# VH-VL binders against p38371: the designs that were tried, part 6

Target 1, 215 residues: p38371
Amino acid sequence: CNFEQPETNCFVQESPSWAVKYDVVDSPKDANGDECTTTAPLVELMGVYKYVNPETGAAQLALRPATLASRAIADTTTTSADQTSLGSLDTEPKDHGFCHANDFAPAFVNVAASDTAAANTIRYEFTNVRVYSAAVAPGTQFTGELKYTSNGCTSSYVMRAVWPPAPCDTASTEPAENCGVGSGLNPEFAVVCQPTSATGTTGYCVPAGDIPSFK

## First folded at step 21 (VH-VL)

Design ad3
Fold by OpenDDE, fold request of step 23:
Structure ad3 (fold): chain C 215 residues (1-215), chain A 123 residues (1-123), chain B 108 residues (1-108)
Amino acid sequence: as target 1 above (215 residues)
Amino acid sequence: QVQLVQSGSELKKPGASVKVSCKASGYTFSRYAMNWVRQAPGQGLEWMGWINTRKGNPKYAQGFTGRFVFSLDTSVSTASLQISSLKAEDTAVYYCARQRGYVGKNYYGMDVWGQGTTVTVSS
Amino acid sequence: SYVLTQPPSVSVAPGKTARITCSGDALPNQDVHWYQQKPGQAPVLVIYDNSARPKGIPERFSGSNSGNTATLTISGVEAGDEADYYCQVWDTSSDQYVFGGGTKLTVL
């Protein structure tokens, strides 16, 4: 849908890159109910887009995790639509300045079998997504819940996201590289550097607390 | 790509045995429990139980113990249902269905189904 | 034994909205799944976890819960929607899956 979007009270910063943090709620289990080890990434970028039906005024929110986008190149069995989670979005903010997004379709990619691994499906299922759209910081933070499944191993998370995406390095002494002045983030945002791996120092600035996350 | 393919229809006499197979493809077989569901002619769906595809331990629903046996052949990603001492009442379509998942407060359901196997028991 | 109750049949005209109910005493504490079964075919999951929709299922299909009743709603019903619909839950008390009796949806 490439048409001019009418202005609504639920502003969402459209961007191919939001910084998203996942905090585990339920540890991973396979569909037998047995323990498994595959989890969502600690942090990743996410495409976020808003669509408005010009005839009805109905709004939708689209979420495209970088994990799916990156693997899409090698996947000829799924479409861009399959790799994007689309849900309904409120037209105006409700409780505490949040716009609610619901009824997300699952997003997924297929990973073809290899000599060392069986065919795999990676699936994102989003629920209870809330975009903070208050006047103080409209459409630059959101939260929700994620059910992540990879190769039959499912875990659940609280999702917290902020825009813009600011790369960071916990090993750096430069404020701009530690989610401070010069990072491009709203100086009123409470953010911390989340490395992409447990042993690494580089990652992205993510909300330090519950959404909305302010100092 | 993900699919379950079941064996063909069966015609048996009372007292005989039948084995229905369900071959899985397109996913890691050992990560998803396999359910069995019975549907008698003109009747609703009835859960028979499932088998843990990693550990091989079956769970049978009430009423489906004794004559019903779930088994696996993991080398070919196949689950099987064997019914012994067949009765006329066993006439039904039998489905295998993949367990969707399990998280926290038990998120279940069956997201992939076989095409069904008709078993007819007649004298 | 735990029982899910569905109406045996529902009739709807094309383009109208069909509502199929599923009642159970413990539904507020359960996740409800819905299956569509067309004649001579295997069941297809159309709603899971009360209101989630699998990929490929039209937005016309939705699920909701209120009290002890779950409802499958099909808006803009098409001829192709004619089928049997079953609700399902996992009953923790009996440690088993329970299906509703099924509802035959007829498109007039």
Scores: ipSAE 0.866, ipTM 0.945, lowest interface PAE 0.5, mean pLDDT 95
Fold by ESMFold2, fold request of step 23:
Structure ad3 (fold): chain C 215 residues (1-215), chain A 123 residues (1-123), chain B 108 residues (1-108)
Amino acid sequence: as target 1 above (215 residues)
Amino acid sequence: QVQLVQSGSELKKPGASVKVSCKASGYTFSRYAMNWVRQAPGQGLEWMGWINTRKGNPKYAQGFTGRFVFSLDTSVSTASLQISSLKAEDTAVYYCARQRGYVGKNYYGMDVWGQGTTVTVSS
Amino acid sequence: SYVLTQPPSVSVAPGKTARITCSGDALPNQDVHWYQQKPGQAPVLVIYDNSARPKGIPERFSGSNSGNTATLTISGVEAGDEADYYCQVWDTSSDQYVFGGGTKLTVL
């Protein structure tokens, strides 16, 4: 049996930036049930924070996608609370060192009409979020499910996230620039460079497999 | 702000027709099916069907495949329910309700409702 | 025809927990939605996809779907929670939405 450190009571590395990859499960459909084209980003940064009620000990997990944060600057109709998804978080790890987070409120922003696009709402709905909290890598990876809606077009994903965010370039031969030694990531993490676009080479290092993602 | 605003209540005689309108605002009308739900006095909610707001094809629940017609005017983001050959048993509140979404081969409910339109059929 | 069965009424004292059940044979393969309807008002979605809560719905509202029974749970019940509550699913076998018969919650 591996040497196990004591569990850390659902520790989460708080940061304005984690790297999050989305892998599609259900292709985009509108609320008529018809095909549409809008999708979540391939990868994005995400703010992740833990709160604890000092009187009850109840914990919460807050998720703030960079897509919402960037649009929030121009949105006078939603608040920071609307733009952040807050859910319950276990106080102690369960099943193989995971801390579960559930009951997330939706996070959203309103995007004003432009010359080329109608007004629209971007909405994130997170479910079944599990933070890996084992002492080997406490609170630095998590997985969950996302329903992403933009302009009535909804798609669903498995999300897999890692801290710290490490920029990368799939075209680089330098290990530090391609999720290897020198990247700033825990060297035991199994990660891969995910470009931000289907045709580009630059992006962020993301988990290569299911969480916990280790070599 | 997402809203559904229905036309005013109606008093009709048996055999007449009525048209209930539902005007949508604050979202892209053609992306969300519009449901119609009936509630007779003292009774529960009864799904009547929906209309696909992009393609315009309706789907009617069993029991609503005759005298009930769903239609759209997409130029003004409006769905309508027409009931012909009115009977006393058509006395009810009629709601329009926006389809919340579709994922995993399931339709997942109705998130925005109109205020309801009371249709009273009395001789 | 597929039927969702709810008790006609549930009574609960203020500050206690109300449990409103919705029974159906196909529930293990269905996502359950719950609506609150106060007298003279349109229904309001309070729980969707078995357990998710829309913006503005208090954390006292929760939902579950296990076996042949879905349950809407309202903890710390207040007088303002008095309403009719309906469960609803999409039934793929009949290709339609199905509502339960409704449950009147009384706070005494």
Scores: ipSAE 0.465, ipTM 0.806, lowest interface PAE 2.4, mean pLDDT 90
Fold by OpenDDE, look of step 21:
Structure ad3 (fold): chain C 215 residues (1-215), chain A 123 residues (1-123), chain B 108 residues (1-108)
Amino acid sequence: as target 1 above (215 residues)
Amino acid sequence: QVQLVQSGSELKKPGASVKVSCKASGYTFSRYAMNWVRQAPGQGLEWMGWINTRKGNPKYAQGFTGRFVFSLDTSVSTASLQISSLKAEDTAVYYCARQRGYVGKNYYGMDVWGQGTTVTVSS
Amino acid sequence: SYVLTQPPSVSVAPGKTARITCSGDALPNQDVHWYQQKPGQAPVLVIYDNSARPKGIPERFSGSNSGNTATLTISGVEAGDEADYYCQVWDTSSDQYVFGGGTKLTVL
């Protein structure tokens, strides 16, 4: 928590859980250049935290994907710091309410070898992250790019995130359960239910369009 | 731990052949192309080419065709470089290096390197 | 053939900032990678994709691109930073990796 830190104009809702959607840009390929099938999740939760250096006033943004956090339970080789991507953050909004975050360190976990599979690393590389911090929706949406690698299979995505994380079901006719009234989301946000799997109906509400996503 | 371990130094006569091995561990061997890089004494790094570790197809850089052969032994996660008809000019340190990745239309460098193998060709 | 040009040597005092440049005509359309090679050792990737830093590489190392020139910047240079540094790109036209000629960084 940064409630004891100096306030900056780039507000970011700190939370262990943002809803994050990944839209594919480049299909997955391994380091041979051959096609592979491993992809980032369709949607996942993400820890988002802001740090401010009290001496310099410099700000940083930390991103911790739930995938890494969950896998980290069995990983004794990486630290929490390894599982978190830390980048620089603007102190003031620039482009139409956006605060830019850059220079993210890769976040990763190691998956131990098994009888049938060699050791693996899952890696998140974030670039061009922009947090929407305008007065109308301060620090509750952000976007960026992700390069996801698992077992040498790399793919790229546009990342879009919204807070709070609202569970949803595309099969539900109840607005509260399908990203509508009662979901806890800003009613002005344009959001859609993204299932966690290609065949499922349950997932999280994510931005329906480009960030900022408004109706 | 991800690592590449190469075979030891070689001293050869002109006209002889040498085979340098590179054993990979700590990752899925078949997902990462293996590059070969040459460095002559006091000179810079030269990309020799790579081998597709899944398909076994080699790609040779210009100037490294003919006498240079990339091969695999997938059963032991090992890539090899063979140089035939050795010349004095082949004296160099040879590195194997793992391809970091591929996205879109670009390859993105080499993130793991072997310790290098010195090959000396002398009469 | 595509060529990446580096200065052959750069000297810097301890604690100061070193800048190593890499120039190429198609650089704006390429991702640049940087390698550090200390004497008698294998190269180590220190910067990739122009400005990304591998885990374990100190924050003192940074990469940037401007026009046809990529720059590796090492702030707060330490004696241990003395090494040869190579830039690298994948050249789509020739379908090959291209290394710069390397720059010897001397810490005075």
Scores: ipSAE 0.795, ipTM 0.915, lowest interface PAE 0.5, mean pLDDT 94
Fold by ESMFold2, fold request of step 23:
Structure ad3 (fold): chain C 215 residues (1-215), chain A 123 residues (1-123), chain B 108 residues (1-108)
Amino acid sequence: as target 1 above (215 residues)
Amino acid sequence: QVQLVQSGSELKKPGASVKVSCKASGYTFSRYAMNWVRQAPGQGLEWMGWINTRKGNPKYAQGFTGRFVFSLDTSVSTASLQISSLKAEDTAVYYCARQRGYVGKNYYGMDVWGQGTTVTVSS
Amino acid sequence: SYVLTQPPSVSVAPGKTARITCSGDALPNQDVHWYQQKPGQAPVLVIYDNSARPKGIPERFSGSNSGNTATLTISGVEAGDEADYYCQVWDTSSDQYVFGGGTKLTVL
C-alpha cells in the first residue's frame, strides 16, 4: 500500500567486522559470588548481520564476537550457530531513530585445554540492543548491554559499536591514524582510538560517547 | 555436557540419618555454588540453601539450621546433603541445583538440576 | 516471610496462549526466573532475568516483569507444556531464594 520508496527502514550495515567497546557496569564475580579476574576485551571486532524472512518480513540481527570466532578453532563441542547470537530486530525505527533488537540467544564456545592454554568456556548474552538507523547514519552505530562469562566468571557492560572498523594508533600524530580526517569514518562521528591491550597503542576507533555518537 | 547426578532413593526409619550426594560434571565445579531444594509430597519447591564450592562455607535458609548439613568433596566434584535425626516430615524429594551466576547483587537462579533423590521416612 | 503468589491452576485450549502470573511487592526490584516441572521430573529453567530464554527453550515461551506482577507467557500451547510452573526471585531482605507456590497448567 506504499507506492513511494520509504525514507528509511531498519537498515543495518552488514559486515564481518565492526569495532565494539565495552565499558564495565558490574565487576567480575563467579557463581559463588566471589571476585574473579576475567573480563571482556577492551575492544574487539564483531560480525554483524541482518536476516529477513522473505515470507513473513520478520527481521533478525546476528552478532558474532571475534573472541568466540578465534576460540572456536579448538572447539569440538559447539557449532558456528552456537557462536553467533541471534535476536529479533524491529522492522521500523522507533524512539529517536533506533531499531531495537531483543530476545538474543546466548552465544558461546567451549574450548578444551591445550598444552599452552587452560580450558575455558566463554558466553556472551546481549540485551537491549539498539541500532541507530536514522537517515544521517543508517545502521552504522549500535549500543546494548553485555553479560560476559568466562569459566563461570561473569561481568556486565555497556557496549558501543561503530562501522567501519578503522585501525588506529594513539601514538600517531597523523589524523588518519588517530580517528581523524582520512580514517575512513563518517566525519561527523565522535570516536576515539581504543588500544586492544592496556599496554599497547594500536587498536580501533570506537564511539566516544553514548550512541548515536556524533561530534 | 553439564550435568548433576544424584544418589539413589532412600527408605529410612525415624531417628536415622541419610546422606544425599550430587556429582557434577562438564564444568568447573569450584566456580558455581550448589543449591539444595526440597519438595514435600504434593507441595511446591522450597529452597534449603547453598554451599560455596570454592570456600566450602554453607548458607542455610530459615528453617534448615540444625539437622541439615551441606558438604563437599571437591576431589570428585561432589556436593552432599546430610539429614540427621530423620522425622516423618523430612519425607520429600531433594534436588541439587547449580547456581547460574551473579551480576552486581542479582542472583540468577538455578540452571542445571539433578534428577532428585526421594527420601522416605516411615515406621 | 516474603511471598510470591501464583494462581493454583490455569487451563488453556491447545494452540492458545497461556499466561501464568507471579505477584509480589518487591518484584520491581527483582529479576524473576521461571521453572517448568513435569510430573516425576526435575524442574527445568525456562526463563531467567525476567525475559531471557536459555538455549533449547522454544521461542513461544516468553516472560515479563512489570509493576508487582511477573508473567510467563506460552503461545501456541501444546499438550507437552502441561506441567507445574514456578516463579523464583532472590529476596534481599530475607537473604534467601523464594519460590512461588506453583501453577498447574492444564491443556484441554
Scores: ipSAE 0.392, ipTM 0.765, lowest interface PAE 2.9, mean pLDDT 88

## First folded at step 22 (VH-VL)

Design ae1
Fold by ESMFold2, fold request of step 23:
Structure ae1 (fold): chain C 215 residues (1-215), chain A 123 residues (1-123), chain B 108 residues (1-108)
Amino acid sequence: as target 1 above (215 residues)
Amino acid sequence: QVQLVQSGSELKKPGASVKVSCKASGYTFSRYAMNWVRQAPGQGLEWMGWINTRKGNPKYAQGFTGRFVFSLDTSVSTASLQISSLKAEDTAVYYCARQRGYVGKNYYGMDVWGQGTTVTVSS
Amino acid sequence: SYVLTQPPSVSVAPGKTARITCSGDALPKEDVHWYQQKPGQAPVLVIYDNSARPKGIPERFSGSNSGNTATLTISGVEAGDEADYYCQVWDTSSDQYVFGGGTKLTVL
């Protein structure tokens, strides 16, 4: 009879939108090492996709930040491949259910000069990405490192991500609007509402702690 | 405005029963579990348990599994605590407290409290 | 049963910093909550998830959790901060919420 035939143990929930929080590690500096002010977003949506080569079984993970996707419509100099960071993905979990992804190509978009801003390249470099793939919550959280460069200003972050994206409002007392019951998130996930701006109240539910983030 | 309004203070004799009510307003009652917390005179807070306001299933803390009964009237967004066979040591202030997030290990705590109901048991 | 230990009282001069500790065996890392109870009033949540502040709680209130001890810190203490303060966790071994014994903060 049929043997148990597991699919790859490194399941990743594919979606055009995950919610991703960035927490700063190295503050922004330019090429001379001088302080500058441009930072990654506090939170953004990210496309996340898994590809498997059917002949070799080799897997890849693709990350497409919404910041790059939104600028891509006006950019005739980069392609969708340039705007998406593709890296290798392990086929088997390590470290208690983590699947590692490494060797990411940088993702970038060119922003033409405008009346109010000089031309700019926005660039994401991901490293040490780990997807939590255990069966209890397979492929719905990941962590990693980001080096972000914009306007010649580079900064580094810890990245923590959760699927599905859940819009939220820190001023709301309704659980569905503040990362609770009815939000669409796994109720065992430990999440917090991260506003998209430092002074606003609306944003997305993001992991509250280190991945895997559970209550 | 989110609030919990509890019934008034009660003076009871030993052996009687009391029912403390907690009426919720300003939010969807069925989306938040309701905790009950006791505070004896001059003492700290003591968790008594919770009730799932969607399903009506109670959970009682150790020591509260007998004479203490949690109930709901969802038509009026009200949770109730009934204490039977009252004893002098039941003299306390009883609070209802809304649980934010899922019960058990959680990241939000008890975010809204009723004003408290004093139950005095004396001969 | 699981015990959370708090000092019974802490005294601090106005404008100074109060630190109230909460200790327990294998204290949870992510879910220590703090409540303020003024005399004759219901408790109010002042810190959740170790260090997060509910809306309306001043930035003077902060929290931390390291090792087996959580700490509520109130900087720039005001007379209006006089209250009892309770920590609270979920104890998985007994499946119960547990409050600390409470700490009475006096100003002066």
Scores: ipSAE 0.000, ipTM 0.426, lowest interface PAE 19.7, mean pLDDT 85
Fold by ESMFold2, fold request of step 23:
Structure ae1 (fold): chain C 215 residues (1-215), chain A 123 residues (1-123), chain B 108 residues (1-108)
Amino acid sequence: as target 1 above (215 residues)
Amino acid sequence: QVQLVQSGSELKKPGASVKVSCKASGYTFSRYAMNWVRQAPGQGLEWMGWINTRKGNPKYAQGFTGRFVFSLDTSVSTASLQISSLKAEDTAVYYCARQRGYVGKNYYGMDVWGQGTTVTVSS
Amino acid sequence: SYVLTQPPSVSVAPGKTARITCSGDALPKEDVHWYQQKPGQAPVLVIYDNSARPKGIPERFSGSNSGNTATLTISGVEAGDEADYYCQVWDTSSDQYVFGGGTKLTVL
């Protein structure tokens, strides 16, 4: 590009809903080091926002998992800030068109004690987040790492996310309902339908491979 | 609300024993190992070991494998440190601290601390 | 060999940047955690996993772990940051937690 053109910044498509897939790296263990069973969702929606400090120009990336947002309604002990993970975002792309986001604060929600269960905290900890910023699809895919904790049971994942969220059904023969033409996704994206449960067929279109995921 | 509440400070003579209790609330006690940390007057933090709260087996740091005993009462979500045959050098603040987590063969420090219990050993 | 070494003290003027180091042979392979302890109080976790901030810790606290040295950085230092700071790792070779000796931060 011409040196006289404006410098590339780190654009991120802001939305209350991105589709995020988690692939396990470390199986669930409790804080004694013993095996446990609680895991992150297979796929979920995530709020993604960018903020820029007008005085300093510093950029931040905010991530709000739907799991936390849905439980926040009943949680009077945490604030919206607790339920959202805020991290620094580079102002310029690095590493082959990626914008890095780091230093995320944990996001969490408290589940009140009941007659049958002790109080519990659900916690998301994001690291090494990288937003794809190249002009062909700026700020519409990202990847990173997640540590997910619920009821003292922690597991870790690679996360891969795409915007827009597209509902899908693996049992459907309609392309628009199975991550194909008419789904609303960029037709160059390589995506697959990920059901929300291990036994169901409905879910969201998620990246098929490493970010950037293109055909 | 996650918290650890320790028993009150103790004044003891050499040769006596003391038991420091640490009562947990606001979380599932059996999911988080309980650490014990010593801080002698004017000194730094020293890890004494932990106890696995699900299985009940302790792990003691080197130097703490004799007169120091970790125990649990899971019915009341309480971990305890007993120190026998007290010496003047045992004078310190003793903290319980909850293990943060375990992922990828790594333990991630201590996220919740008790207020500390001062044990003073003098004649 | 498996000792974490910290300077005994660091002095910094208000509004400036404090850097507290933690050196050890297991670094950077082992992740480092940092605790703040004010007089008469229990320690508080301020940085975990080298650079992550727990909720409630100001953005001016940051951390890094490179070479044989981890560093806690406090920018825009305030009088309320005056405390002892400890680094900590889980040392896989000795199968135990190790604390650094502590650094007293003085704000003047």
Scores: ipSAE 0.487, ipTM 0.812, lowest interface PAE 2.2, mean pLDDT 89
Fold by OpenDDE, fold request of step 23:
Structure ae1 (fold): chain C 215 residues (1-215), chain A 123 residues (1-123), chain B 108 residues (1-108)
Amino acid sequence: as target 1 above (215 residues)
Amino acid sequence: QVQLVQSGSELKKPGASVKVSCKASGYTFSRYAMNWVRQAPGQGLEWMGWINTRKGNPKYAQGFTGRFVFSLDTSVSTASLQISSLKAEDTAVYYCARQRGYVGKNYYGMDVWGQGTTVTVSS
Amino acid sequence: SYVLTQPPSVSVAPGKTARITCSGDALPKEDVHWYQQKPGQAPVLVIYDNSARPKGIPERFSGSNSGNTATLTISGVEAGDEADYYCQVWDTSSDQYVFGGGTKLTVL
């Protein structure tokens, strides 16, 4: 049953750690248009924060991927602002409980040259981000699109994210360690364990379907 | 820092040849196509084509075939434009510009530009 | 050949908003890029993929598309914004980049 919900603000769970899955849409190609092999992570954590201008009431959404945060340690040429993608956020849900976030600035880090590799830039470009903020699960799922570029190799993805971040192991028989009871996730969420590597078993619980992902 | 540095100004007679160089630094040269753009005095930007920096195959825009040759020296991350049988109409500033990227079936502009090379053809 | 049409000139007072249009039949299907060129300098990418802004470009610069027209908007125009502005698309049909004719922005 659909209930007419009162007008509410776009709630977003602020956290340094969301679990984010990237599903490939366009395979990676370099700026020549040739095939390349560099891709975004299978899964990563992401910092998510909401800012509200107290004077205007305008809201913004900030996204900071763990890949950028980790690389930032060695990067003295970019700032935290450079490593964070900031976009506009709706003040209230627009359609089907979603708050839209748009006009994200690109986030990036520089990788210094080494004896074996030229200098590089890793770039995240987010578009069409939608935060699910319905009363049944306010601000604990979001989706969007990612354009990922590393060393001139660009690929595109559908992004799906859930909070809290729950570590998991596909080899475990314990529900709490495999996105089940005791994992800390909303029991109504449809989630699956996504390993961090193609050969590994450990990773994070991510949405099993389109957002909102419910059983 | 990512940059493109072009060779200096050229003054040539009609019928002569000129070679403009563009040296890239600060990034992996072979991952980004190099565009060439012409700008005649007081005129707009005109795309001449590009060269694949990995494979070395050039793509020339319509009107820039024959006398215009793109080439590479990958050992020094340099792209070059050679113009033969120069004409007065070839008088222009020539820019090299790095291809920004490619996704799906689309190319997405030029994000790094050389400072330009002025070529003057005068009798 | 495919053509992008820009007004030859636009004038605006300091602090006001400038709008530079770029019209073409393929614009609903193609991403538009914008370049700023100041006198004696190389072009600088200021907007890509219709509305994306490179790092270092002020928030005063924005891009939008509607129908067959792309628009570069510069809010709070400053004297330093006086330049030529070019729109660009990759034309899939002709398999080439196409530039607009350029617009000279004059700050009064």
Scores: ipSAE 0.846, ipTM 0.929, lowest interface PAE 0.5, mean pLDDT 94
Fold by OpenDDE, fold request of step 23:
Structure ae1 (fold): chain C 215 residues (1-215), chain A 123 residues (1-123), chain B 108 residues (1-108)
Amino acid sequence: as target 1 above (215 residues)
Amino acid sequence: QVQLVQSGSELKKPGASVKVSCKASGYTFSRYAMNWVRQAPGQGLEWMGWINTRKGNPKYAQGFTGRFVFSLDTSVSTASLQISSLKAEDTAVYYCARQRGYVGKNYYGMDVWGQGTTVTVSS
Amino acid sequence: SYVLTQPPSVSVAPGKTARITCSGDALPKEDVHWYQQKPGQAPVLVIYDNSARPKGIPERFSGSNSGNTATLTISGVEAGDEADYYCQVWDTSSDQYVFGGGTKLTVL
């Protein structure tokens, strides 16, 4: 995915790892309309890539959640393309320095049936993705909306992402491990440590507020 | 692979009954409502209703009450449509279709369809 | 009863763009879904929630809404796109699905 492309005004930091936070908007329900309990991760890594058509100049944004990437190893029924959500991307920033990405195809993996679980599909549907591409911090923050479905249980989220991914531990007193100096993050970014589990202390630094998130 | 497989074509006389089955595979049956859609020859799609695959309670569209009964056999992930007191007007292709989802402001639609079952009512 | 109105037929030459409209009073409030049905086959979901595209559906297919009208747009029409197309909404007021009358797309 790393090839030389023409320069565009909508810079996006291409990386296999962004730190992404999901904040719940709608609680999970199945396709009967009944309550269910499966939700998206609190935080996860995400591959983010930009493609430009050299003939037309049209740009696309590709999102690959780690949840799908990790499960892809055991899934022989879907391809890398299936596990990646591809959408159109603006060629130049619009409102307030944002580049908009739309019309994302759903990304998904199939989980084969086991002795303890029925066959499952995990699906990511992204909408209204906006990459912050202002000169002060080009292409290192983005936001959007996620509709997450697992085994027919669907919930919705506000997505907020930052690059680079910085591991953190809320139990640590070391600044580098608490999204501070030495973490690799832009010192101007407002970030907080989000554990990967509700009971754990380890996770990743994520935006503390709305995108763009600055101190 | 997610799929719905319906029973074969039926030829019935007026006044008889027919039962169309729809077997689901490749997903958790109880998480998705099953819709039924009728299509008369040369006509458009008509929603008949759906059945909650977890609770078993049906919802019938207007005009499809009384003679139409939705049912489940969860042990084999199968939804069924029974039509009693068949009339010539019941001649149509009947489809089962999986409910796509439900979130917030109601994200609906039908994302998986059976191949259809032709029911012909003739004297 | 709530009604979705579609043109009975639309004709388009190969490589051109087809536009199929769906009109209804509740469309500004409800999400529209589109289905493709080829002769002798079951319907296939091609657009959902106004403009979302299922996996496997070509980018040539797109959906949009303006006022009381939803539009399915098929760019670069191919012979294989010849089919009947139906719009659909969930009508909250009547608590039922409503289909449009369908549009036959003919590729000339």
Scores: ipSAE 0.858, ipTM 0.938, lowest interface PAE 0.5, mean pLDDT 94

